# Miniprotein binders against tRNA-specific 2-thiouridylase MnmA (mnmA), part 6

Target 1, 344 residues: tRNA-specific 2-thiouridylase MnmA (mnmA), of Desulfotalea psychrophila (q6aiz6)
Amino acid sequence: MIKNITGIAMSGGVDSTATAILQKQKGPVLGFFMKLNQPDYETQRDRVSQIAQKLDIKLEIIDLTEEFQEYVLKYFSASYFKGLTPNPCIICNKEIKFGLFQQAILRQGVERIATGHYAQIHKTAAGYQLHKGVDPHKDQSYFLSRLSQEQLAHSIFPLGGMHKGAIYDLVEAHGFHDFRGTESQDVCFLEQDNVVDFLEQTAEFSASSGNIVMNDGKILGKHKGLHRYTVGQRRGLGISYPVPLYVINLDVKNNNVIVGENEQLFHKTMAISDIHWISQPEREDLLHASVHIRSTHKGAQASVILKENNRASVIFDEPQRAITPGQFATIYKDTQVLGSGVIL
Key: E = the ipSAE of ESMFold2; O = the ipSAE of OpenDDE; V2 = 0.75 times the mean of E and O plus 0.25 times the DockQ between their complexes.

## First folded at step 2 (miniprotein)

Design o3 (from FO with K6V T8W E36Y E38R E45A E47L K75V E77K; at its last look DockQ between E and O 0.69; V2 from the best seeds 0.00; counts 0 for: pae E 10.1 > 1.5, pTM E .739 < .8)
Fold by ESMFold2-Fast, scan of step 2:
Structure o3 (fold): chain B 344 residues (1-344), chain A 81 residues (1-81)
Amino acid sequence: as target 1 above (344 residues)
Amino acid sequence: SETEVVVWFEADSPEELEKALEKIKELAKKYGAEVYIRVKDGKLAILISGLSEEDAEKIAEEIKKLAEELGVEVVIKVEEK
């Protein structure tokens, strides 16, 4: 019946459109669009429908609105409530895009799903490996660091071996001329509302005023909620001081935003918890690896000391700026993603 | 938007779901409604959205007859949002 058909995750963007073009050339395909109740849903749906029609691809819409709220938005709000900075894209990939969305597609008899991600999957005797995409300016492997072996086994990333310029050329050759200059950040709920607006309007967040203080406890001003601040932030503090000050830490217990000079943001050590391994290292106690502490971080060489209960201590060769609790530390061996943990 | 119809499938059959989905889309088109696939806790459903209360009752009855014709066991819920 539909056993040899490839599913295509279509979002209406240039990458998923290129993915659909490439996969349709290889055989029969079915398109799938995710409904999350995003603010621009109807506009995005119309765009995806037009693209699917032009490419002669049958499109199904999978409604994951309640699941997105349960697994992603509640996590997001709870993290800020705890004074942590979340990464909703990593959780969305794990629970929604490659979780429930993939499961719904597979239950229709589809064997594999192609997505527009810039990353590579390598099959080895020991299992599936996740690798960086070849375009260094588009690599998305960091956001895929929590995927399971099963999720990787059912996935195809056709764009992982390609450069972004070639993707624009491909879609333009097929009559799609409006994608250049329309690059989006894939931020479905935050395009109209910033993080603060979302938390205060949607998550029943109570505004809790407190103090902006230096390490010695000197009060420099008042804040209107810890969720308005991120480690490394310089702008919008509303305080007066002879030198530039940055958010160094969020003190939930005392309801303080702790500020200091730029030098105080550099640390050589950090701890991580809840480590998920895509490819577990054969060494039990120690590995030398490149660690990425946020999506924009270029990676830094470190010694990762493995501990019980999926925890580790990370010692960088050089101090790293703005290590942020709640973000994910992704562990790389060259281009390979070994796994990731939550920064404490 | 105000009323929706949710069709839960008791049997885990991709072929039956695909067959029912196409026929349900034909029915929904008569009411100007949208059809989605819904998933929760590993269970699949077809969601029909954008219905008045009156149209929701009518389409639910038509889907019940369609399921009987196809020999598929379903649980149909009409829900106000």
Scores: ipSAE 0.140, ipTM 0.675, lowest interface PAE 5.5, mean pLDDT 85
Fold by OpenDDE base, look of step 3:
Structure o3 (fold): chain B 344 residues (1-344), chain A 81 residues (1-81)
Amino acid sequence: as target 1 above (344 residues)
Amino acid sequence: SETEVVVWFEADSPEELEKALEKIKELAKKYGAEVYIRVKDGKLAILISGLSEEDAEKIAEEIKKLAEELGVEVVIKVEEK
């Protein structure tokens, strides 16, 4: 009876290896590796195969190269060409890792997949709750903020209750000593590629040089295409000014990079759309919560005013720096991920 | 030209699918081929790659017989890379 097998998402990293070890101790497991057309795919595959062999885990390779291109890479490129800054990791988790990859595993009679994500799933009477990992430096709950109840129901995060140090100790106790210093950020397959080079190789690439301007319309120089710039960027502007200037906005219509001083990056309000709730808030028009505006953001207290059509206005208690259109805002109540929306 | 054999499964029975997958993987191993799983439109497929045209045809026939023996509905495609 296949009912007791756990699928292990194996990447060759320390976190996936630790996950494999921990789950194997609990019961029968099958290993799964994603082929996504990684530049070093063969090297990664061989590494995963060696780990699986050492652990006596049967390994299966799932090819999602085309699907990754369709759901993640097109989103990624199209966003930059619209002057938006995408989060491909959130989309990849939703559509690929906990989407098609999970489905492929579940169809083989596997009940759940285990991944090396630092997050926690709590089963309640009202459904599955997503919570932060206990290690605040390794918490990956932000990247999982678009998961459905069904996806959570079929997921296991063995590392969510552990600190990174304990993970190294665990794998070393099982004869894996080569993971120290090799922090593969296993979360995003795109982080290894030069974003600019990738975008310029796309068929849709049509970016042209334009002006770098102040809010008053004063031209300070030329940019090399809007896709090269993100809100809050200081480096690579190629302009001379008496004070540090930052990208404050991208004007796609006029093909302008708008720059300003650091103070102009701070805003108290933003709008979000396409809100996905993991846990629906109590039907209050107003929610006070911690809002994270990017993966590296520590969260800021805000009033979230719910609107129609999965929209909200967010009013921060304190002004936040470099709110970036296209990024995801993740809404937390304490450690619980309530949901996320796209920043407008 | 590397030839690939893609086997789509129409049946949703996990037990039948697992048994079929294992046997197909064993068969592919005899030919030294690489095996991948794909998911498209809610269907599971096995991709067997690195085959000669002759071996692709032989494997496709063997998989067809195997699927019939197991009572699993499959759609087999032979594709040139």
Scores: ipSAE 0.129, ipTM 0.609, lowest interface PAE 1.9, mean pLDDT 90
Fold by ESMFold2, look of step 3:
Structure o3 (fold): chain B 344 residues (1-344), chain A 81 residues (1-81)
Amino acid sequence: as target 1 above (344 residues)
Amino acid sequence: SETEVVVWFEADSPEELEKALEKIKELAKKYGAEVYIRVKDGKLAILISGLSEEDAEKIAEEIKKLAEELGVEVVIKVEEK
């Protein structure tokens, strides 16, 4: 390998293609594509290979199928047995894309890895900061909130300061005219139904049927395993009731799906655990921040009360709908990602 | 086909891996095989997949000769899937 080579994470979409174009203008590059359990792997591989060839970029395929399967099984199984709704995209970024994939690339003598994420990395005297991408409709900083300082140090996000329209203009100027409206994401590959079906087919996974109940204990039907349900869910319950009902809780102790009316989904407080700080807060007891309870959440102002054992209590200024145990709460100060924790 | 050839480098050197990788890709093309880099426990190996047992034995011997030509030390394993 030539020193100062930048690795390019190529996925066949417009964002990774734009990233490759931008980085090749700055110096030598080497392209990398992950082989996972993608159902459309061969189509993606062929597309990435065509793009790499057109850009005159050497492409290497890193096979992480076995490691990906091991991490997915471990993470989803553990979450299910705790009654939690997991977030596969955050885990894939932390453990696979910026974990094993990044490690494989760096071991080939590559200095840093560029990806097509819409987020910004700022180096300061105190370390690396993660910031929102400038395009608010494409910002992906939520999904990167578990990255370590070491992972950020080896990462480049060239698209973070750009808007999506400029990305299409860039790739079209370089001969790529078929991208408009065609972007793939690993999030779709890791849809909950796909992972749930895979887990149920695995000989080591077991889930039990149970009851769908109201808070007062009234039985309305049966469920096919807690892992198939998410707080806030309306459809797929298979029950009859005069008004719309939603999953309000997954009761692992009694193996019940608890349902109720929409009003029961609103809560002003939540607890989080397993907090990871990208940028450690100065105060050790309290901070005031914008907290996002999922990627599509617009964020809500909250008091974050720091506790022992890497936990915190979060008190929102206004009640929030469908706070979901197992998902990640990401803590922002203005555009900066401070950290994230697992919702309890 | 469901046989794989796995190539480890004794020095665990990225330079040796890169020096050999391009040549191994050329050999694999003759057999219609795919070449991947496999990662586990921080170790790198070159994985060649999509081979019959007969072709796997042939390409493994060719890789052994290639490694001698390039002056690199390798461990080669042919595995059933």
Scores: ipSAE 0.000, ipTM 0.537, lowest interface PAE 10.1, mean pLDDT 84
ESMFold2 (binder alone), look of step 3: mean pLDDT 78; pTM 0.733

Design o4 (from FO with E4R K6F T8V E36K E45L E47Y K75E E77R)
Fold by ESMFold2-Fast, scan of step 2:
Structure o4 (fold): chain B 344 residues (1-344), chain A 81 residues (1-81)
Amino acid sequence: as target 1 above (344 residues)
Amino acid sequence: SETRVFVVFEADSPEELEKALEKIKELAKKYGAEVKIEVKDGKLLIYISGLSEEDAEKIAEEIKKLAEELGVEVEIRVEEK
């Protein structure tokens, strides 16, 4: 007697293929592929269709092209308009992959969707917890930090307890020999140059020239728009100086790119806003936690001072390099993701 | 009387920060004061307002004792109005 059908988010990559193999061993499955605004859609569709056929999994395609443009690309352009550096993958996970895509799959009569993410879901009496995957080089919990309790309740991450090497071995044992040297791409098809072109060719962006300045106010050159620069950037500044210079800050009010030496990128404090909690902290005023300020950051111990309106101040034990406004600060207690906020 | 106590803490450890915040909240509740906390340049800036001059002096003394216990430097200013 089989009660539940599991949906599989299939992307044509090694991780989603391994997920499909593992879940099919446990019961009946349905495969789903999301159509987004991807340039290589036909190639991806053909690949995922061949994989589904080989695994004897029925595949349905869900077209989310317009929704991706509205929810992800609109957020992306709005962030740059404000002089912020966005993370479209976190927004895509919340709004598209575990939002509209998951909702469409649930409407097909499935209760849960399995994805190839390297993260873990723990069910407790107090609700669902999101935890890091066991492979520290593949953990993707940072990108899932905005998921709701409802989204986690309907999700399965079969790869969270596995190492990437074992995933390649698994798919090869099932006749998939062409995955080594390739990676699954769920979203993020935009390159930085394409991003700048996209922003500058839209009606909402006009070129706004300003100054590249040192902290002391010395002008070193002109810039062609703040959206072309990110905190920590060394290349593409078009300035010559005896020592290496980096973008330290973007001054939206004065339309300046502020540059300085590497030492000036280190800060002990930052502010965050729009905090989303997966798991509410026990105290309303303070928590001690590891804070990740970008996907590549391994986390730093900090005191998080909680404020009204889902805001907080963060004081790190040690100064952190290149804190970037618009990126997400994800708050961890050991392996558990408590939540995330937007860096100010 | 609109007397305020302004405190600047340089807290380099989570333990120091937790003890400072707990003591400040305890004092605010004890004296019926309002607390505003800001973070700037690695330092905690704490404003305790709605105090009489006598209560402000007592709060300043208790904060000074806490700083001595923690071995940290603190700047304390009592401001009128």
Scores: ipSAE 0.025, ipTM 0.580, lowest interface PAE 7.3, mean pLDDT 84

Design o5 (from FO with K6Y T8I K43E E45F E47V K75E)
Fold by ESMFold2-Fast, scan of step 2:
Structure o5 (fold): chain B 344 residues (1-344), chain A 81 residues (1-81)
Amino acid sequence: as target 1 above (344 residues)
Amino acid sequence: SETEVYVIFEADSPEELEKALEKIKELAKKYGAEVEIEVKDGELFIVISGLSEEDAEKIAEEIKKLAEELGVEVEIEVEEK
């Protein structure tokens, strides 16, 4: 259609609303809203429609319900079945938000899509770099660590250089006064409290009871399925012991939840697989980098030793608490995301 | 803290280099030393600094023993500054 039309990923939240305001000031825009398997779809749809109308933005709904089930929910269930702790938001970003959703928007003749993510994209001679957002309390670069060069080339993150307070000020200046005090925590409907119920309701998933054991094999109790437990978990174990005990490992082969004291959660080494590079390093070098082992992790200095088949060994300078198989390890050089792998 | 230990490891595999690197960092931390590491063409170059002459001698001996245990080739040089 018209040159320089920007697509806006609108969710009805404060961040996507601020994104729409900023991008409309720069040129013509089209709004797009994803229909997923979300429980609050009707409420979210009504809100995003009202916001688009108030901003005079044409809004289109793209139904990705079946694709979300196939790429995100199936991955989620399969990971728990294997005794792994998944990150559905990273997969949703790669496969749905910046995958099929972005592709559907581009087919309508727009060249780039703006989203409300707190991260930065830098274009260099070597390609696109993903960087942390400037607000350290809002940085979402970890969740975007699996994006491809092509996905980054078609993306704009207007909020990456802004702080949270400025976003509220911006939307209020445009007549949106009801966002203050609300936080956009997750783009996924799957909450930890709902995880067990969701998994146990699926026809594909069957839970089996097993033992809660100490590292030496001493049985302390019974569990009703490994999917109910996460490495680092202290509460909900249903066992009695003189000192605090934590889940230190899930043993799928023996169907055991292994518990121990806090000190046993600290490890200096880990292995990662299925590495995806945004900015591919030279193969002859060891990487000395900051590695983030979960979304809430501040990052820890480590040596990353590259191996064949997109695998690596990570040796931390300091032991790290609660390294969790199935989560993503994201590799940073200063503010730049180099890539990420799956923790083994 | 004026003495430096220069170490070069040559190993048959990345797994052996990984084990050597882990042990060297652990050893340096035990002595409160600083470690600078560079890898090139399958060789691991390490500079350990912030050591007394006696501690540098002890670290060099422990690294030599470590190399023997891991079956890797090592070149070690201790330089007083």
Scores: ipSAE 0.000, ipTM 0.083, lowest interface PAE 26.8, mean pLDDT 81

Design q1 (from Q2 with K10E E14R Y17W E21K L24R E33K L36A R37E W40F R44E R47E; at its last look DockQ between E and O 0.71; V2 from the best seeds 0.00; counts 0 for: pae E 11.9 > 1.5, pTM O .529 < .8)
Fold by ESMFold2, look of step 3:
Structure q1 (fold): chain B 344 residues (1-344), chain A 101 residues (1-101)
Amino acid sequence: as target 1 above (344 residues)
Amino acid sequence: DKETLEKAVEKLARLIWKLLKEMRKLGDEETAKKIAELVFKLLELVEEFKKNGNPELIEKAKELVEELAKLIEELGDKELAERVLEALEKIEKLIEELEKE
């Protein structure tokens, strides 16, 4: 059953719909929808099915509910017990969307899989490069920074060279007039949904109450689990204090959330571990790059001192706010994603 | 003053960033790596000293400043290296003041 067919990751939103339209114009396609623990699975499934039917695309549902539950719980629980703030979207992309989902699609005999991500794949003599999408307000390259060469080789990102407005125009020209002005349906549900509530619904997840404390040890309140807090957070603390307070640190040993004033969030240095390179840097010991410490970060120039065992020390030109252990630092050279590591 | 020392080291780090950029253009990358690593350690020590006042950290910071100054002096007549040495001298004086306290 080997065919020259492009697989389409369909999720029911404007971006995946545009992707399906663009790829069907180039040749035969087969649609794939991923069943996870989505809160509104039935509604999303029905929407994807209607879109596939309108486009005359055969749709297959790949059920990864058990794998997603097991993997996500393990990853989040391990991060929580180490006082880390995990990034579910990066891990979901690496292990689920471009991992298990992509593998299942390839087993159907499909050679390449198109998704609606705003990022670019460039093939060079040295391998595949990942680049920012051209629309700077929609670029998703940060979330794709853990992808392997093999995963990139099987991927197509048709929207990477387009702006969001052009995507709406495209789908409307093909009879889809309901997307403009509505909520996007193409985002990962972990970004839209309360991942904390997802974790707490599992039988194997356990968290204990503890104190919210100042640097000097003064108790200001109680927390319902370290996993509900991240460095830099101000909202949801449930405490009263004369000036604004922010989560400065998560103290696993004492089960405390440490809070302080905004000025205590700024640092010029950080360490990262578990570095994955999409594109190996030319120099093995030192590089100068733009480093993004979260998806919404504008990037900051830094000296990156490369160490053994996929670790690095990072020195920013200017102090950065709310460097958060467990999140990913993504290393860029111009528009190119070189790789990413876990913030320690 | 712990905060004054931390700010002085942060200003030093900005100056050293400029120096490292120039050193990379000149091809002296091994020395640049050593300098960058020493600045990183110094920033960490001074930040921790501000938080807890541990005098052992100031002693270690002094050792790092001395090692850094030696490496910068070996760079010769570079204008930016001279500015870095001036900044290091100010930091060394601040450390000496804190050691008296």
Scores: ipSAE 0.000, ipTM 0.381, lowest interface PAE 11.9, mean pLDDT 83
Fold by OpenDDE base, look of step 3:
Structure q1 (fold): chain B 344 residues (1-344), chain A 101 residues (1-101)
Amino acid sequence: as target 1 above (344 residues)
Amino acid sequence: DKETLEKAVEKLARLIWKLLKEMRKLGDEETAKKIAELVFKLLELVEEFKKNGNPELIEKAKELVEELAKLIEELGDKELAERVLEALEKIEKLIEELEKE
């Protein structure tokens, strides 16, 4: 093991560039770029290569195209066809970025990888804790809520203690002036593609038309497949009603889109399954925590009742809007990510 | 009405959370968990009732309220127990009113 080399996950974005700069100041580095099914792969590769050259960093390309299809794209498509709304970014981080990609880097004799994620790792006697980034607008800890202790042990987040403004200042001081206004939303690799168009191009696509209905069973129209609709959606329903209607539920069994008023989107309870703990809560069958029901959610105070088989019941202090099956619920104690589960 | 019932159940849930916090301080985590589970089921029934208005859900809600009342009576905190019982009585009355409509 070359104990002194850090691997840098380089994407061509401002955050990965800042990470490369900061880590190079601390010691020797190797750059790594993931080849996936990016529509603009060549453009991204060339950009990363230019950045690596400017920083005098040796760049290696790791091809994970097939693995990405197997672990992320199949999950994504299969979830929508089940009437679930997936979070492919969480899966990609677990299986690809901090999974196979990290493992490939570690096999090069590197001890740890540095990424541009806005989160913090605290090493304790009990293990590694994951915490929110200090920038509340850039915190990415939600997307890292499925990482193992081993994955955390081999990770560095140099930006977790910084605000986005300071990142721009840093890269500009090193001659990178073109990042302002090009917020690469480090959002999922699917950002540029219409989710519907992607799903309809899959070999497994077999969506059927069905009814748009009210809770009372009144038929208001027809839908073009459940995969086109998500809880809380208002646009694209094609129905006329005296008040604004939203998708409140997907009835997969009857192939119905259930619609209702905005008030019907608010719920105080949910169930979660497949809980992964980064940090196991101390022997509490009942915990009070901040629960985030999606990546853009600010968190809501809730009581979490732990059950058998990595399940829990969640009771929010205040009703939450558009709780969506298939999304991840991330459980926080203050800034610490305790774990996450799939919303049922 | 259904909205009044929901507000009453929400108030009860808040009171039960206070109770649960106190019970945890007393080390009775098992009873706290049982109470929380019953509250969760009650809230789910109320939400389902709002959607479909099924009268069978009212009977199930009454059963849960009765079970909650028994568990609270077994709890040594008289003041909090009384407040929770008052909230449960209000829910029971509201359920009875909804059965008459």
Scores: ipSAE 0.028, ipTM 0.523, lowest interface PAE 3.2, mean pLDDT 85
Fold by ESMFold2-Fast, scan of step 2:
Structure q1 (fold): chain B 344 residues (1-344), chain A 101 residues (1-101)
Amino acid sequence: as target 1 above (344 residues)
Amino acid sequence: DKETLEKAVEKLARLIWKLLKEMRKLGDEETAKKIAELVFKLLELVEEFKKNGNPELIEKAKELVEELAKLIEELGDKELAERVLEALEKIEKLIEELEKE
């Protein structure tokens, strides 16, 4: 009956390996690896097993293949079917990694789980706050913006106060020399092929031809399915026009890709729905905050008008390019994540 | 002409945006929220008008402009109110000109 065992979410990557090294220095640990039937599952499993063996960490595999398909892959496909651009990593963090995976680990008598995320957790009298990691090039707080107070209470992010260079130095000092120059996949369930290949291999998706049109209804060409297009896309349109054209909107009802000039991608207003609060503002109907409209967005100052039913209207100080329905808008107060909502 | 109306509405939105920042410092958050909601609706109507040219959107914009004028008068900041009202009068005049076409 040993108390204070820390669980380590191990993936076979440099960040989870560094996390395991740091946490083992502080006390007894148990390693856990998620099985999601990733394309590279066997290679990843073998690598994480070798790392756990080298670090003398007991490793357990938790199979969440069916749950991942139900909560993440179904969401992903359904979003594209509706003409929306999803963020499967945010949903995976909420439902799988810090949901069912965390719950399975806690049932084994583990009280805290450490992950290789570049973000910080601050405990205050009012509860847990999620903050940006200190390395601005590696901050992952956007992807964690839907976590609950309970999920944060059981989480440790040892890398939140560290820079990526120091992480490579740490793992190399412990005999792991193979991580430098290794690129990660953008989405873990996709092979080197694109989103389109995944969707079209699903029985639900087939080539559905429609028109590529301008706002005035002028037809410029044909498309092979709305799921092949994203707001802001310039390449792959297969149309000829005297000036560069971009996807400005997807019209699901008429099965049209609407294109226009770059200037038409800029908007000063945005609506969000289904807001999840990590740290809900008390009695503040109007917030001045930094809003991130995608993971790669640097954030933009905005006034956020809070409405009923977890909705808000956003007015940016400066127009923002390529606001994309289905993506998440994350609301920040300095380094703190207040919450996030779905862009309409 | 539509381009002139859009430019005038953008200028009004910019002036009211400065007002919202000032109102937060004065603690009049309820009035600031009402003004922000009306500005948001006005900006959305302008964007929708750019897409489809629907004249009914001009009628709705005129109504929002009248609501904004009333709220600004209630604020008691005479200099700012005069600036905002000048911008509103210009927008009303442009709407009237479009209605005649």
Scores: ipSAE 0.206, ipTM 0.616, lowest interface PAE 4.9, mean pLDDT 82
ESMFold2 (binder alone), look of step 3: mean pLDDT 74; pTM 0.701

